# VHH binders against Uncharacterized protein AF_1994, part 14

Target 1, 207 residues: Uncharacterized protein AF_1994, of Archaeoglobus fulgidus (o28285)
Amino acid sequence: SVTVGHTTVYYTNVPDAKAEVLAGYLQEEFGFTSDTDILLSMSGNEYEVRIPSSYSSPSEVEESFKVYFALLASRVSEEVFFGSPVKLVLVTHQNDELFAVKNQYSFEKAGRVFVYFKGVDREQAFNLANYLESLVGENYDWDVIFEQSEGVYHVVPFVGINDASELTPEMENSYQSMATELEDVLGGDVVVHLVNFEGYEVAAFEG
Short names: E, the ipSAE of ESMFold2; O, the ipSAE of OpenDDE; V2, 0.75 times the mean of E and O plus 0.25 times the DockQ between their complexes.

## First folded at step 6 (VHH; framework vhh_8fcz_2)

Design q2 (from a11 with S52R; at its last look DockQ between E and O 0.68; V2 from the best seeds 0.00; counts 0 for: pae E 2.4 > 2)
Fold by ESMFold2, look of step 6:
Order: C-alpha cells, then structure tokens, then sequence
Structure q2 (fold): chain B 207 residues (1-207), chain A 118 residues (1-118)
C-alpha cells in the first residue's frame, strides 16, 4: 500500500508510482482528516478506484455529489492515468457499492477554469478554457462541459442559480454575449446551456 | 490549509437574534451539503443544521427547529445560520462543516463563540 497524508491506496495490477499519484491526488481533492482506505485495481484497460464514504445507502447520495463524482472521474482519468478509462465507485466503509461512474470526458484547464470535453479536439477545449479564464480571472473556480453534436458546439457552464426565475437581465445579457463571442472563438454555431449543480439546465443562449 | 472561516458570534440575551457566517473556499463547495455543528461548554460536538447544495433542502436538530434557519450562497461560497429566540442552552462554539455522508464531517475553522446569558 501507499500512503499520502490520511489517504492510503491498496492496489493490485497497478504500478507503485500510479498508486502514489492517486493517493496524493485524492488526499488533496477530499482533504481527508481521518485515515481513509482507497482500493485501486486494473482489469483489462480500465482502472477501478473505490472511495469510501459515510453514506449508508444509495438513496442518501445527493444528486449534486453524483454530478461532482462524475466530473472527478474525468479528472482522475486525465491527471492520474493519462486519459485511461477510469471507473470511480463510491462505497460504504464496508465496501458496499453506492454509486459508480466512468469517465465521460477529457479534461483541460486554464487557471481554475475546468473544461470537460467530448467530440472536440483538445486545442478547441484549451481555447474555450482560456477564453473563459479571460472573462472571470485566474482565481475563479468554474466547471464547464464542452461537446459537439450534430454540427453545434454545446458549452455547459455550472452556475449558482437553481432555475430560470433567478436569472437577472445582466446574466441574460452576459451569457448571450458569451454565446455570440464563442462562435468566433470556436469557429461554428454555439449554444450555451446554464446548468445548476444538480446538472439540470436552467437556461440556454444561442450564439 | 484552512477551507472554512466562521464569524458573527457574540454575547446576546435570551430571546435575542444573531446571524453566523461561514466563508468557504475551494471549487467543490457548491457540490457539497453544508452543516453547522456546535460544541457547548464542557461537552462534545452536536449537529445543528444542514443544507443541500441546491439550497432548497434544509434539516435541523429538534432543539433548534423553528428558531434557526440555514442559508447558503453558492456564488459567494457562504453559509449562514440565522438564529432567533436564543436560549442559554444555545451557548456554544459554532462551526461550519462540509457533509461527507450521513455524518457531520470535515470542519476546519476555529469556530465562532455564541454566548446567551441571563
């Protein structure tokens, strides 16, 4: 096993160096203050990471945490395993499965703007991340999904409102301007979809 | 590394009101449920209130229900505890904490002292 801070990774069929990187990554990500045992294995080409929690049953896992966990799977795939397939499994302290996700996106960043992308190339994702960072500054935490389907770029920022009734005219103007500007940045048709932290769309703006 | 900073405590009379603030940092704040916990003099920690990430689902300990209101602002990364009808039994150091499962978990701040005296 390998320990970084309070995170101990027990692993099979995985190099020591990968287990240590994972231990450090999860220690920093979760900030565990109590000793926490992570199980890491590889079968075929997929890494499986089992992360214990204090949840008692699947129904107790909040929707927002499931959204976060899914994004984390993509970051772990990219930053720890260099894009390899990853399955994250949330478990009880008895190792009973509560929730599992596989990485769905590749990952790029500029400052603290995180772009999770699919169906576009990495250069486009990096251009999007840089554009968004230029808008909010290097110290702004922002998670954004970026994909292309049926000839349209879909840019999906997570926002701090729950539904459309919370939109202000300033927000509408800002996101409409963003959608319009992104058509030049990305070189095609753009829709900006605002989602809340439970993953539900609250508004959309065509460029 | 400090992630949570509590403030707004003080001395109040029974029946009074007070609002506690918690300033959070880190990108994951908006995905976590948040809680207030307190430590009365000479006693262990007790859970006070919780709020889910979307802000619409709140829970309270029986001893504070109807008197305290938990609120969050995800854009400013803030959690508040609006306290009314304060009792001497509410005297404690109050901490905010991230939820990690069905238990209160991961408080990091020094807390803020609330003293209700008469």
Amino acid sequence: as target 1 above (207 residues)
Amino acid sequence: QVQLVESGGGLVQPGGSLRLSCAASGRTFSYYAMNWVRQPPGKGLEWVSGIRSSGGSTTYADSVEGRFTIIRDNDKKMVYLQMTSLKTEDTAVYYCAKSWGSRTYDYEGQGTQVTVSS
Scores: ipSAE 0.451, ipTM 0.763, lowest interface PAE 2.4, mean pLDDT 89
Fold by OpenDDE, look of step 6:
Structure q2 (fold): chain B 207 residues (1-207), chain A 118 residues (1-118)
Amino acid sequence: as target 1 above (207 residues)
Amino acid sequence: QVQLVESGGGLVQPGGSLRLSCAASGRTFSYYAMNWVRQPPGKGLEWVSGIRSSGGSTTYADSVEGRFTIIRDNDKKMVYLQMTSLKTEDTAVYYCAKSWGSRTYDYEGQGTQVTVSS
């Protein structure tokens, strides 16, 4: 086992260095203030990371947390395991599975903008991240899904609105302009999908 | 990691109002349901109110229903608790807390003291 802060990683058939990096990464990510045991194992070419929580049943896990957990899987893959497949498993303190997710995206960031991308080049993801970073406020953290389908770029920022009726005219104009400008940035057709933190689309803007 | 800092507490007479604020840091704030909890003198921690990540759903303890309002601003990473018609039994240290389930909350702040007294 290896311990960083309050995070202890128990592992088998994994290099000590990777376990240590994971321990530090999760300590920083979750900010554990009490002793927390993480289980790290290898199944084939996939790393499995079991993370305990205070949830008592799968139905208690909020959709927004599932979204977060899924994004975390991609980040852990990229930043801890250098792109290797990762399965994050949320478990009870008794090690009962609550929720599991595999990494789905590659990860690129610019400042406070994190871009999770699939089916597009890292360069394009980087360009998107930089563009969005230039627009976002200093205190705002932005997670964005970035995909391409049938020649159309889909840019999916997570936003704090639940319904299109919450969009002000100014917001609508801003996102419409973003969609238009992104067509120039990315060199193709763009649709911006506003998705709330539970993963539900609330509005879309075509470039 | 998320850091939480509560403010806005004070001394108020019964029937008065206060607005508490919770300033959050870290990028995970928007993905968590947030709560207000309080610890009355000599009593254990009790849940007061909760709000979902996108702010679309709120819940309240029976003891504060109709008097308290929880609001969040994910852009500013803030959570608020508007308290009205305050009662002496509302006297407590109030904490902002991240949800880790239906019964457990993660709070790291020092809290803010609310005292309701004539």
Scores: ipSAE 0.595, ipTM 0.805, lowest interface PAE 0.6, mean pLDDT 92
ESMFold2 (binder alone), look of step 6: mean pLDDT 80; pTM 0.822

Design q3 (from a11 with S57R; at its last look DockQ between E and O 0.86; V2 from the best seeds 0.00; counts 0 for: pae E 2.6 > 2)
Fold by ESMFold2, look of step 6:
Structure q3 (fold): chain B 207 residues (1-207), chain A 118 residues (1-118)
Amino acid sequence: as target 1 above (207 residues)
Amino acid sequence: QVQLVESGGGLVQPGGSLRLSCAASGRTFSYYAMNWVRQPPGKGLEWVSGISSSGGRTTYADSVEGRFTIIRDNDKKMVYLQMTSLKTEDTAVYYCAKSWGSRTYDYEGQGTQVTVSS
């Protein structure tokens, strides 16, 4: 096993160096202050990472945490395992499965703007990340999904409102302007989809 | 990681009001449900209030229901506890904490002291 801070990774069929990188990554990501044991294994070409929690049943896992966990799977795949397939499994202290996700996106960033992308190239994901960072500054945490479908770019920022009733005219104007400007940045048709942190779309703006 | 810093405590008379603040840092704040817990003098931790990641669902301990209001601002990464009609029994160190399950709370701050005395 290998320990970084309060995170100990027990592993099979993976190199020592990868287990240590994972331990450091999860310690930084979660900021564990109590000792936490992570199980890491590989079957075929898929890494499996089992992360314990104090949830006692699947129904207790909040929707927002499931959204976060899914994004984390993509970051772990990219940053720890060089894009290899990753399955993250949330477990009880008895190692019973509560929730599992596989990485679905590649990952790129500019400052603290994180872009999770699929079906677009990395350079365009980086262009999107840079543009968004220019709007919000280098110290703004922002998770954004970026896909292309049928010739249209879909930009999906996570936002801090629950539903459309919370949109102000200022917010509508701002996101409409962003959708329009992104057509120049990305070189094609754009739709911006605002989603809340539970993963539900609350508004959409066509460029 | 998420770091949590509590403030806003003080000395107040019974019936008074205070607003506690919790400043968070880190990317993941908006994905976590947040809670206030307290430790009265010489006693263990007591759960006070919780709020969902979106802010749409709030819960309260029986002893504070109707007197305390939990609020969050995800853009500013803040959690607040608006306390009114304070009683001497509310005297405690108050901590904000992220949720990892129904009765397990991670907290890292020093807390903020609330003292309610005549």
Scores: ipSAE 0.401, ipTM 0.717, lowest interface PAE 2.6, mean pLDDT 89
Fold by OpenDDE, look of step 6:
Parts: sequence; structure tokens; C-alpha cells
Structure q3 (fold): chain B 207 residues (1-207), chain A 118 residues (1-118)
Amino acid sequence: as target 1 above (207 residues)
Amino acid sequence: QVQLVESGGGLVQPGGSLRLSCAASGRTFSYYAMNWVRQPPGKGLEWVSGISSSGGRTTYADSVEGRFTIIRDNDKKMVYLQMTSLKTEDTAVYYCAKSWGSRTYDYEGQGTQVTVSS
């Protein structure tokens, strides 16, 4: 086992260095203030990371947390395991599975803008991240899904609204302009999908 | 990690109002339901109010229902608790807390003291 802060990683068939990096990464990510045991194992070419929580049943796990957990899987894959497949498993303190997710995206970041991308070039993701960072500034955290389908770029920022009725005219104009400008940035058709933190689309803007 | 800092507490007479604020840091704030909890003198921690990640759903303890309002601003990473018609039994240290399920809360702040007294 290896311990960083309050995070102890128990592991088998994994290099010590990777376990240590994971311990530090999760300590920083979750900010554990009490002793927390993480289980790290290898199954084939996939790392499995079991993270305990205070949830008592799968139905208690909020959709927004699932979204977060999924994004975390992608980040852990790239930042801890250098792109290797990762399965994050949320478990009870008794090690019962509550929720599991595999990494789906690569990601690029600019400031506090994180772009999770699939089916597009890393360069395009980087360009998107930089563009978005230039718009929102350094003080705004933004997670964005970035995909391409049938020649159309889909840009999916997570936003703190639940319904299109919450969009002000100014917001609508801003996102419409974003969609239009992104067509120039990315060199193709763009649709911006506003998705709430539970993963539900609330509005869309075509470039 | 998310850091939470509470403010806005003070001394108020019964029937008065206060607005508490919670300033959050970090990237994960918007993905979590947030709560206000309080610890009255000589008592354990009790849940006061909760708000979903997007702010679309709010819940309240029976003891504060109709008197307290929880609001959040994800852009500013803030959570608020508007308290009205305050009672002496509302006296407590109030904490902002991230939900971890089963009404288990993660709070790291020092809290803010609310004292209701004539």
C-alpha cells in the first residue's frame, strides 16, 4: 500500500509509482479529510479503481455525480495512467458497487476549461479549449464535451440551467455567437449543446 | 478539492432575518448538491436545507420550511440561505456542506454563528 495524505491505495500487480500518483491525485481531487482506502487493481489492460463513498445504495447516487465521475475517469486515465483504460468504481464502505464507469474521452485543458473529446483531433480540442478560455476567463470552470458526427462538430458545455426558459436574451445571443465563431475556429459545421450538470440537454445552437 | 467558507451570521432578535453565504472553490462545486446544516448548542449536527446541483430542486427541514430559502449560483460558486422569521431555536453554527448521499455531508468550513435572542 501507499499513502498520500489521508488517501491509502491498496494495490496488486501495479507499479508502486502509479499507485502513489493515484493516491496523490485522488487526495487532491476529493480532498479527503479522514483515512480513505482506495483499491487499485489491474484486469487485463484496464486499471480498476474502487473509491469508497457514503452512499448506501445505487439509487442515491445523483446524476450530476455520475457525470462528474465519468469525466474523472477520463482525467485519471490520462493524468495518472497515461491513457490506459480505467474503470472507476464507486463503492460503499463495505465495498459494494454503487456506480461504475470507464473512461470515454481524452481531454485537453486551457486554464480552467476542460475539453473532453472523442472522434476529433487533439489539436481541435486544444483550439476549442483555448477559444472557450478566451471567452470566459480564468475564473470560470468549464467542462465541455467535444465530438464529431457526420461532419458536424458537437460542442457540449455543462451549464447551470435546467430549462431553456432560464436563458436570457443575452445568453442566447452569446451562445449563438459562440456557435458561429466556432465554425471558423474548427473549420466546419458546429452545434453547441447546452447540457445541465445532470447530463440533460436544455438548448442547442447551430452555427 | 472544494473549499467552503461560510459567512453572514450574527446576532438577531426573534422574528428577524439573516442571509448566510457560502463561497466554494474548486471545479466540482457545480456537480454536487449543496446543503446547509447546523449545530445548535449542546446538540448534534442537523440538516437544514438542500439544493440540487443545478438549483432546480430545493428541500427543507420541517423546522425551517416556509421560513428559509436556499439558493445557489454556480457561476459565482455561491450558496445562500435566506433566513426569515428567525426563532431562538435557530441559534446554531451553520455550515455549508457537500452531499455524499444518505444525508452524509462533507463540510470543512468553520461555519458561521447565528444567534437569535431577544
Scores: ipSAE 0.430, ipTM 0.734, lowest interface PAE 0.8, mean pLDDT 92
ESMFold2 (binder alone), look of step 6: mean pLDDT 82; pTM 0.836

Design q4 (from a11 with S99R; at its last look DockQ between E and O 0.50; V2 from the best seeds 0.00; counts 0 for: pae E 2.4 > 2)
Fold by OpenDDE, look of step 6:
Structure q4 (fold): chain B 207 residues (1-207), chain A 118 residues (1-118)
Amino acid sequence: as target 1 above (207 residues)
Amino acid sequence: QVQLVESGGGLVQPGGSLRLSCAASGRTFSYYAMNWVRQPPGKGLEWVSGISSSGGSTTYADSVEGRFTIIRDNDKKMVYLQMTSLKTEDTAVYYCAKRWGSRTYDYEGQGTQVTVSS
């Protein structure tokens, strides 16, 4: 086992260095203030990371947390395991599975803007991240999904609204402008999909 | 690391009002429901109020329903607790807490003392 802060990673058939990096990464990510045991194992070419929680049943896990957990899987894959497949498993304190997710995206970041992308070039993701960072500033936390389908770029920022009625005219204009400007940045058709932190789309803007 | 810093507590007379603030750090704030919990003198931790990640849903303990209001600003990474019609039994250290489950809360801050006394 290896311990960083309050995070202890128990592992088998994994290099010590990777376990240590994982411990530090999760300590930083979650900010554990009490002793927390993480289980790290390898199944085939996939790393499995079991993270304990105080949830009692799968139905109690919030959708927003699932979204977060999924994005975390992608980050852990790239930042801890250098792109290797990762399965994050949320478990009870008794090690019963509550929720599991595999990494789905690569990601690029600019400031605190994180672009999770699939099916697009990393360069495009980088351009998107920089564009967004330039708009909101380097201190603004923003997670964005970035995909391409049938020649259309889909930019999916997570936003703190649940209904389109919560959009102000200023917000609408801003996102419409974003869609238009991104067509120039990315060199193709763009649709901006506003999704809440539970992953539900609340509005869309075509370039 | 993720940090939660509470402020806004103080001494107030019964029937008075206070507004508590919680400043959060890190990138995960918007994905989590946030809560206020409190620890009265000589008592255990008790849940006070909760707000969904987007702020669209709020819940309150029966003891504070109608008197307290929880709100959040995800852009500023802030959670607030507006307290009105304060009672002596509201005296406690108040903590801002993340939800790691349905029954337990993760609070990292030192809390803010609220004292209601005539």
Scores: ipSAE 0.270, ipTM 0.634, lowest interface PAE 1.4, mean pLDDT 91
Fold by ESMFold2, look of step 6:
Structure q4 (fold): chain B 207 residues (1-207), chain A 118 residues (1-118)
Amino acid sequence: as target 1 above (207 residues)
Amino acid sequence: QVQLVESGGGLVQPGGSLRLSCAASGRTFSYYAMNWVRQPPGKGLEWVSGISSSGGSTTYADSVEGRFTIIRDNDKKMVYLQMTSLKTEDTAVYYCAKRWGSRTYDYEGQGTQVTVSS
């Protein structure tokens, strides 16, 4: 096993160095202050990472946490395992499975703007991340999904409102302007989809 | 990474009121539920109250329901516990916590002491 801070990774069929990178990554991500045991294994080319929790049943896991966990799987795949397939498993203290996800996206960032992308190249994802950082500044935490599907760029920022009734004229104006500008930046048709932290769309703006 | 810092505790008389604060940091705050837990002198940790990630759903232990109110402000990354009608049995160190890690509720701060005595 390998320990960084309060995070100990027990591993099989993976190199020591990868387990140590994972331990450091998860220690930084979660900030554990009590000793926490992570299980890491590999079968074929898929890494499995089992992360303990105090939940006792699947129904206790909030939908927004499941969204976060899915995004984390993509970051772990990219930043720890160089894009290899990753399955993250949330478990009880007895190692019973509560929830599992596999990485769905590649990952790029600018400042604190994180872009999770599929169907576009990394240069486009980087350009999107830089554009968004230029709007909000280097200290703004922002998760954004970015994909091209059926000939259209879909830009999906997570936002702090729960439904359409909370939209202000300023938000509508800002996101409509962003959708229009992104057509020039990305060189194609763009739809901006605002989603809440449970993953539900609350508005959409065509460029 | 999230860090949790509690404050607002103190000495109060029975029947008094107190508002606890929890300052969070890091990008993940809006994705998960937050909880208050407490540790009475010489006893184990007990759950007090929880609030959903959006703030739209709140839950309370039977012993505090009707007296305590949990509130969150995702823009400021804050969680609060408004305590009223305090009783001597509420004396404890109070922690802001999440449900990850090796403990039933995973707290990161030093907690804030609430003492209710005449």
Scores: ipSAE 0.447, ipTM 0.731, lowest interface PAE 2.4, mean pLDDT 89
ESMFold2 (binder alone), look of step 6: mean pLDDT 81; pTM 0.826

Design q5 (from a11 with K98R Y105F; at its last look DockQ between E and O 0.55; V2 from the best seeds 0.00; counts 0 for: pae E 2.2 > 2)
Fold by ESMFold2, look of step 6:
Order: C-alpha cells, then sequence, then structure tokens
Structure q5 (fold): chain B 207 residues (1-207), chain A 118 residues (1-118)
C-alpha cells in the first residue's frame, strides 16, 4: 500500500508509481482529514477505484454529487492514468457499492475553467477554455461540458441557477452573446446549454 | 477542496436573534450538502441543521426546529443560519461543514462563538 497525507491506496495489478499518484490526487481532491482507505485494481484495461464515504444507502447520494463524481472520473482518467478507462465506485465504509461511474470525457483547463470534452479535438477544447477564462478571470471555478453531435458544437456550462424562473434578461443577453461569439472561436454552429448542478438544462442559446 | 469561514456570532440576550454566515471556497461547493454543527462549552459536537446541495431540502435538530432557518446561496458560495428565539442552551461555537468525504462531517474553519446570556 502507499500513503499520501490521510489517503492510503491498497492496490493489486497496478504499478506502485500509479498508486502513489492516485493517493496524492485523491488527498488533494477530497482533502481527507481522517485516515481513508482507497482500493485500486485493474481488470482488463480498466482501473477501478473504490472510494469510501459516510453515506449508508444509494438513495442518500444526491444527484449533484453523482454529477461531480462523473466529472471526477474523467479527471482521474486523464490526470492519473493517461486517459485509460476508469471506473470510480462510491462505497460505504464496509465496501458496499453505492454508486459507480466510468470516465466519459477528456479534460482540458485554463486557469480554474475546466472543460470536459468528447468528439472534438483538444485544440478546440483549449480554445474554449481560454475564451471562457478571458470572460470570467483566473479565479472563477467553472465546469463546462463540450461535445459535438451532428455538426453542432454543444457547450454546456454548469450555472448557479436551479430553474428557468431565475433567468434574468441580463443573463439571457450575456449567454446569447457568448453563443454567437463561440461560433467564431470554434469555427462552427454552437448551442450553449445552461445546466444546473443536478445536470438539468435550464436554458439554451443558439449562436 | 473546500475552505470554510464562519462569522456573525456574538453576545445576545435570551429571545434574541443572530444570523451566522459561512463563506466557502473551492469549485465543488454547489455539489455538496452543507450543515451547521455546534459545540457547547465542555461538550462534544452536535448537529444543528442541514441543507441539500440545491437548497431545496432542509432539516433541523428537534431542539432548534421552528427557531432556526438554514439558507444557501450557491452563486456566492454562502451558507447562512438565521437564529431566532435564542436560548441559553444555544450557547456554542458554531461550524459549517460538508457531509461528504469521510465518516464524519468535514469542517476546517475556526467556527463562530454564539453566547446567549442575560
Amino acid sequence: as target 1 above (207 residues)
Amino acid sequence: QVQLVESGGGLVQPGGSLRLSCAASGRTFSYYAMNWVRQPPGKGLEWVSGISSSGGSTTYADSVEGRFTIIRDNDKKMVYLQMTSLKTEDTAVYYCARSWGSRTFDYEGQGTQVTVSS
């Protein structure tokens, strides 16, 4: 096993160096202040990471946390395992499965803007991240999904409103302008989809 | 990683009111349920109130229900505890905490002292 801070990774069928990187990554990500035991294994080409929690049943796990956990799976795949398939499993302290996700996106960033992308190239994801950082500045935390389907770029920022009734005319104008400007930045048709932290769309703007 | 800073405590007479604030930092605030926990003088921690990540669901300890209101603002990364009809038994250091990532509530702030006395 390997320990970084309060995070200890017990592993089978993976290199020592990868287990150590994972331990450091999860220690930083979660900020564990109590000793926490992570199980890491590889089966076929997929890494499985089992992370304990204080939840006692699947129904206690909020939808917003499931969204976060899914994004984390993509970051772990990219930053720890060089893009390899990753399954994250949330478990009880008795190792009972509560929720599992697999990585679905590649990952790029500019400042504190994080872009999770699929079906687009990395240069476009980097251009999107830089554009968004230029709008909000270096200290704004922003998670954004970016993908292409049927010739249209879909840009999906997570936003701090829960439903459409919170949308102001100022927000509508700002996001409409963003959608239009992104067509130049990305070189194609764009739709900006605002989603709340449970992953539900609250508005959409065509460029 | 979330850092939490509590404020708004003070000295108040029984029956009085206070509003506590918790300023959070970090990208994950809006994904977590948040709680207020308190530590009375010479005693262990006790849970006071909780609020879901969206703010749509709130819960309260029996001893404070009807007197305290928990509120969050995810855009500003803030959690509040509006306290009314304060009693001497509400005297404690109050902490805000997330409920995820360990076997217990994770909190790292210094807390804010609430003292209710005549």
Scores: ipSAE 0.436, ipTM 0.736, lowest interface PAE 2.2, mean pLDDT 89
Fold by OpenDDE, look of step 6:
Structure q5 (fold): chain B 207 residues (1-207), chain A 118 residues (1-118)
Amino acid sequence: as target 1 above (207 residues)
Amino acid sequence: QVQLVESGGGLVQPGGSLRLSCAASGRTFSYYAMNWVRQPPGKGLEWVSGISSSGGSTTYADSVEGRFTIIRDNDKKMVYLQMTSLKTEDTAVYYCARSWGSRTFDYEGQGTQVTVSS
């Protein structure tokens, strides 16, 4: 086992160095304030990371947390395991599975903008991240999914809006302008999908 | 690093009002439901109020229902607790806390003291 802060990683068939990096990464990510045991194992070419929680049943796990957990899987894959497949498993304190997710996206970042992308080049993801970073406030963290389908770029920022009625005219204009500008940045048709933190789309803007 | 810093507490007379603030750090704020909890003198931690990640849903303990209002600003990474019609039994150290399941909470802040006394 290896311990960083309050995070202890128990592992088998994994290099010590990787376990240590994971311990530090999760300590920083979750900010554990009490001793927390993480289980790290490898099945085939996939790393499995079991993270304990105080949830008692799968139905208690919020949709927003599931979204977060899924994004985390992509980050852990890229930043801890250098792109290797990762399965994150949320478990009870008794090690019963509550929720599991595999990494789905590659990951690129610019400042506080994190772009999770699939089906597009890393260069395009980088361009998107840089563009968005130029727009985002200094203290604002922005998670964005970036995909391409049928020649259309889909840019999906997570936003704290549950209904389109919450959009002000200024916000609408801003996102519309973003969609238009991104067509120039990315060199193709763009649709911006505003998605709440539970993963539901609340509005869309075509470039 | 995740940090939660509470403020806005103070001494107030019964029937008075206070507004508590919680400043959060880290990029996970918007994905977590947030809560206010409190620890009265000589008592254990008790849940006060909760708000969903997007702010679309709020819940309150029976003891504060109709008197307290929880709101959040994800852009500023802030959670607030507007307290009205304060009672002596509301005296406690108040903490903001991330939901961690089964009404258990994760918080690091030192809390803010609320004292209701005539």
Scores: ipSAE 0.611, ipTM 0.820, lowest interface PAE 0.6, mean pLDDT 93
ESMFold2 (binder alone), look of step 6: mean pLDDT 81; pTM 0.821

Design q6 (from a11 with A33H R103K; at its last look DockQ between E and O 0.61; V2 from the best seeds 0.00; counts 0 for: pae E 2.3 > 2)
Fold by ESMFold2, look of step 6:
Structure q6 (fold): chain B 207 residues (1-207), chain A 118 residues (1-118)
Amino acid sequence: as target 1 above (207 residues)
Amino acid sequence: QVQLVESGGGLVQPGGSLRLSCAASGRTFSYYHMNWVRQPPGKGLEWVSGISSSGGSTTYADSVEGRFTIIRDNDKKMVYLQMTSLKTEDTAVYYCAKSWGSKTYDYEGQGTQVTVSS
C-alpha cells in the first residue's frame, strides 16, 4: 500500500508509481483529514477506484455530488491513468457500493477552466478552453461540457443560478455574445446550454 | 478541496440582528450542500440550517425557523446566515460546513463567536 497524507491506496495489478500518484491526487482533491483507505485494481484495461464515504444508502447520495463524481472520473482517467478507462465507485465504510460511474469524457484545461469533451477533437477542446480562460482569467474555476451532435457544437457551462428567473439582462447579453463568438472559434453552429450544479438546464443560447 | 472561513460574529443584545459570512475556496464548492452548525458553551455541535448546492432548497432547525435565513452565492463562493430576533440561547460558536451526506458534516474553520447578552 502507499500513503500520501491521510490517503492510503491498497492496490492489485497496478504499478507502485500509479498507486502513489492516485493517493496524492485524491488527497489533494478531497482533503481527507481522517485516515481513508482507497482500493485500486486493474482488470483488463479498466482501473477501478473505490472511495469510502459516510453515506449509508444509495438514495442518500445527492444529485450534485453525482454530477461532481462523474466529472472526477474523467479527470482521474486523464490525469492519473493517461486516458485509460476508469470506474469510480463510491462505497460505505463496509465497502458496499453506493454509486458508480465510468469516465465519459476526455479532459482539457486552460488555467482553471476545465473542459470535458466528447465527439470533438482535443484541438477544438483546447480552443474552447483558451477562449473561456481569456474571458474569466487564469484563476476562475469553471467546469464546461463540450460535445457535438448532428453538426452542432453543444457547450455546457455549469453556472451558479438555479433557474431562468435569476438571469439578469447582463448575463443574457454575455452568454448570447459568447454563443455568437464561439461559432467563429469552433467553426460551426453553437448552442450554449447553462446548467446548474444539480445537472438541470437553466437556459440555452443559439450562436 | 474546499476551505471554509467564517466571520461576522460579535456581541449583540437580545432581539438584535447579525449576519454571518462563510468564504469558501476550491472548485468543488458549488457541488456541495452547505450547512451552518453551532456549538453552545459547554455543549456539542448542533445543526442550524442547510442549503442545497443550487440554493433552491433550504432547511432550518425548529429553534431558528422564521428568524434565520441561509443564503449562498456560488459565483462568489459565499454562504451567509442572516440572523434576526436573536435570543440568549443562540449564543454559540458558529461553523460553516460541507456535507458528504445528510448527517455528515465537514468543517475546517475556526468558527465565529456569537454572543447574545444584555
Scores: ipSAE 0.478, ipTM 0.766, lowest interface PAE 2.1, mean pLDDT 90
Fold by OpenDDE, look of step 6:
Structure q6 (fold): chain B 207 residues (1-207), chain A 118 residues (1-118)
Amino acid sequence: as target 1 above (207 residues)
Amino acid sequence: QVQLVESGGGLVQPGGSLRLSCAASGRTFSYYHMNWVRQPPGKGLEWVSGISSSGGSTTYADSVEGRFTIIRDNDKKMVYLQMTSLKTEDTAVYYCAKSWGSKTYDYEGQGTQVTVSS
C-alpha cells in the first residue's frame, strides 16, 4: 500500500509509482479529511479504481455525481495512467458497488477549461479549449464535451441552468455568437449544446 | 478540493431576516448538491435545506419550510440561505455542506453564527 495525505491505495499487480500518483491525485481531487482506502487493480489492460463513498445504495447516487465521476474517469486515465483504460467504481464502505464508469474521452485543458473529446483530433480540442478560455474569466471552471458526428462538431458545455427560459437575451446572443465563431475556429459546422450538470440538454445553438 | 466559507450571520430579533452566504472553491462545486446545516447550542448537527446541483430542486426541513429559501449560483460558486421570520430556536452555527450521500454531508468551513434574541 501507499499513502498520500489521508488517501491509502491498496494495489495488486500495479507499479508502486502509479499507485502513489493515484493516491496523490485522488487526495487532491476529493480532499479527503479522514482515512480513505482506495483499491487499485488491473483487469487485462484496464485499471480498476474502487473509491469508497457514504452512499448506501445505487439509487442514492445523483445524476450530477455520475456525470462528474464519468469525467473524472477520463482525467484519471490521461493524467495518472497515461491514457490507459480506466474503470472507476464507486463503492460503499463495505465495498459494494454503487456505480461504475469507464473512461470515454481524451482530455485537453486550457487554464480552467477542460475539454473532453472523442472522435476529434487533440489539436482541435486544444483549439476549442483555448477559444473558450479566451471568452471565460480566469476564475471560471468549465467542463466541455467535444465530439464530431456526420461532419458536425458538437460542443457541449455544462451550464448551471435547467431550462431555456432561464437564458437571457444576452446569454442567447453570446452562445449563438460562440457557435458561429467556432465554425471558423474548427473549420466546420458547429452545434453548441448547453447541458446542465445532471447531463440534460437545455438549449442548442447552430452556427 | 472544494473549500467552503460561510458568512452573513449575526444578531437579529425574532421575526427578523438574515441572508447567509457560502463561497465555494474548486471545480467540483457545480456537480454536487449543496446543503445548509446548523448546530444549535448544546445540540447535534441538523439538516436545514438542500439544493440540487443545477438548482432545479430544493428541499427544506419542516422546521424552516416556508421561512427559509436556498439559492445557488454556479457561475459564482455561491450558495445562499435567505432566512425570514426568524425564531429563537433558529439560533445556531450555520454551515454550508456538500452532499456525499442522501443523508451525509461534508463541510469544512468555520460556519457563521446566527443568534435570534429579543
Scores: ipSAE 0.559, ipTM 0.798, lowest interface PAE 0.8, mean pLDDT 93
ESMFold2 (binder alone), look of step 6: mean pLDDT 82; pTM 0.833
ESMFold2, look of step 7: ipSAE 0.450; ipTM 0.751
ESMFold2 (binder alone), look of step 7: mean pLDDT 82; pTM 0.838
OpenDDE, look of step 7: ipSAE 0.117; ipTM 0.542

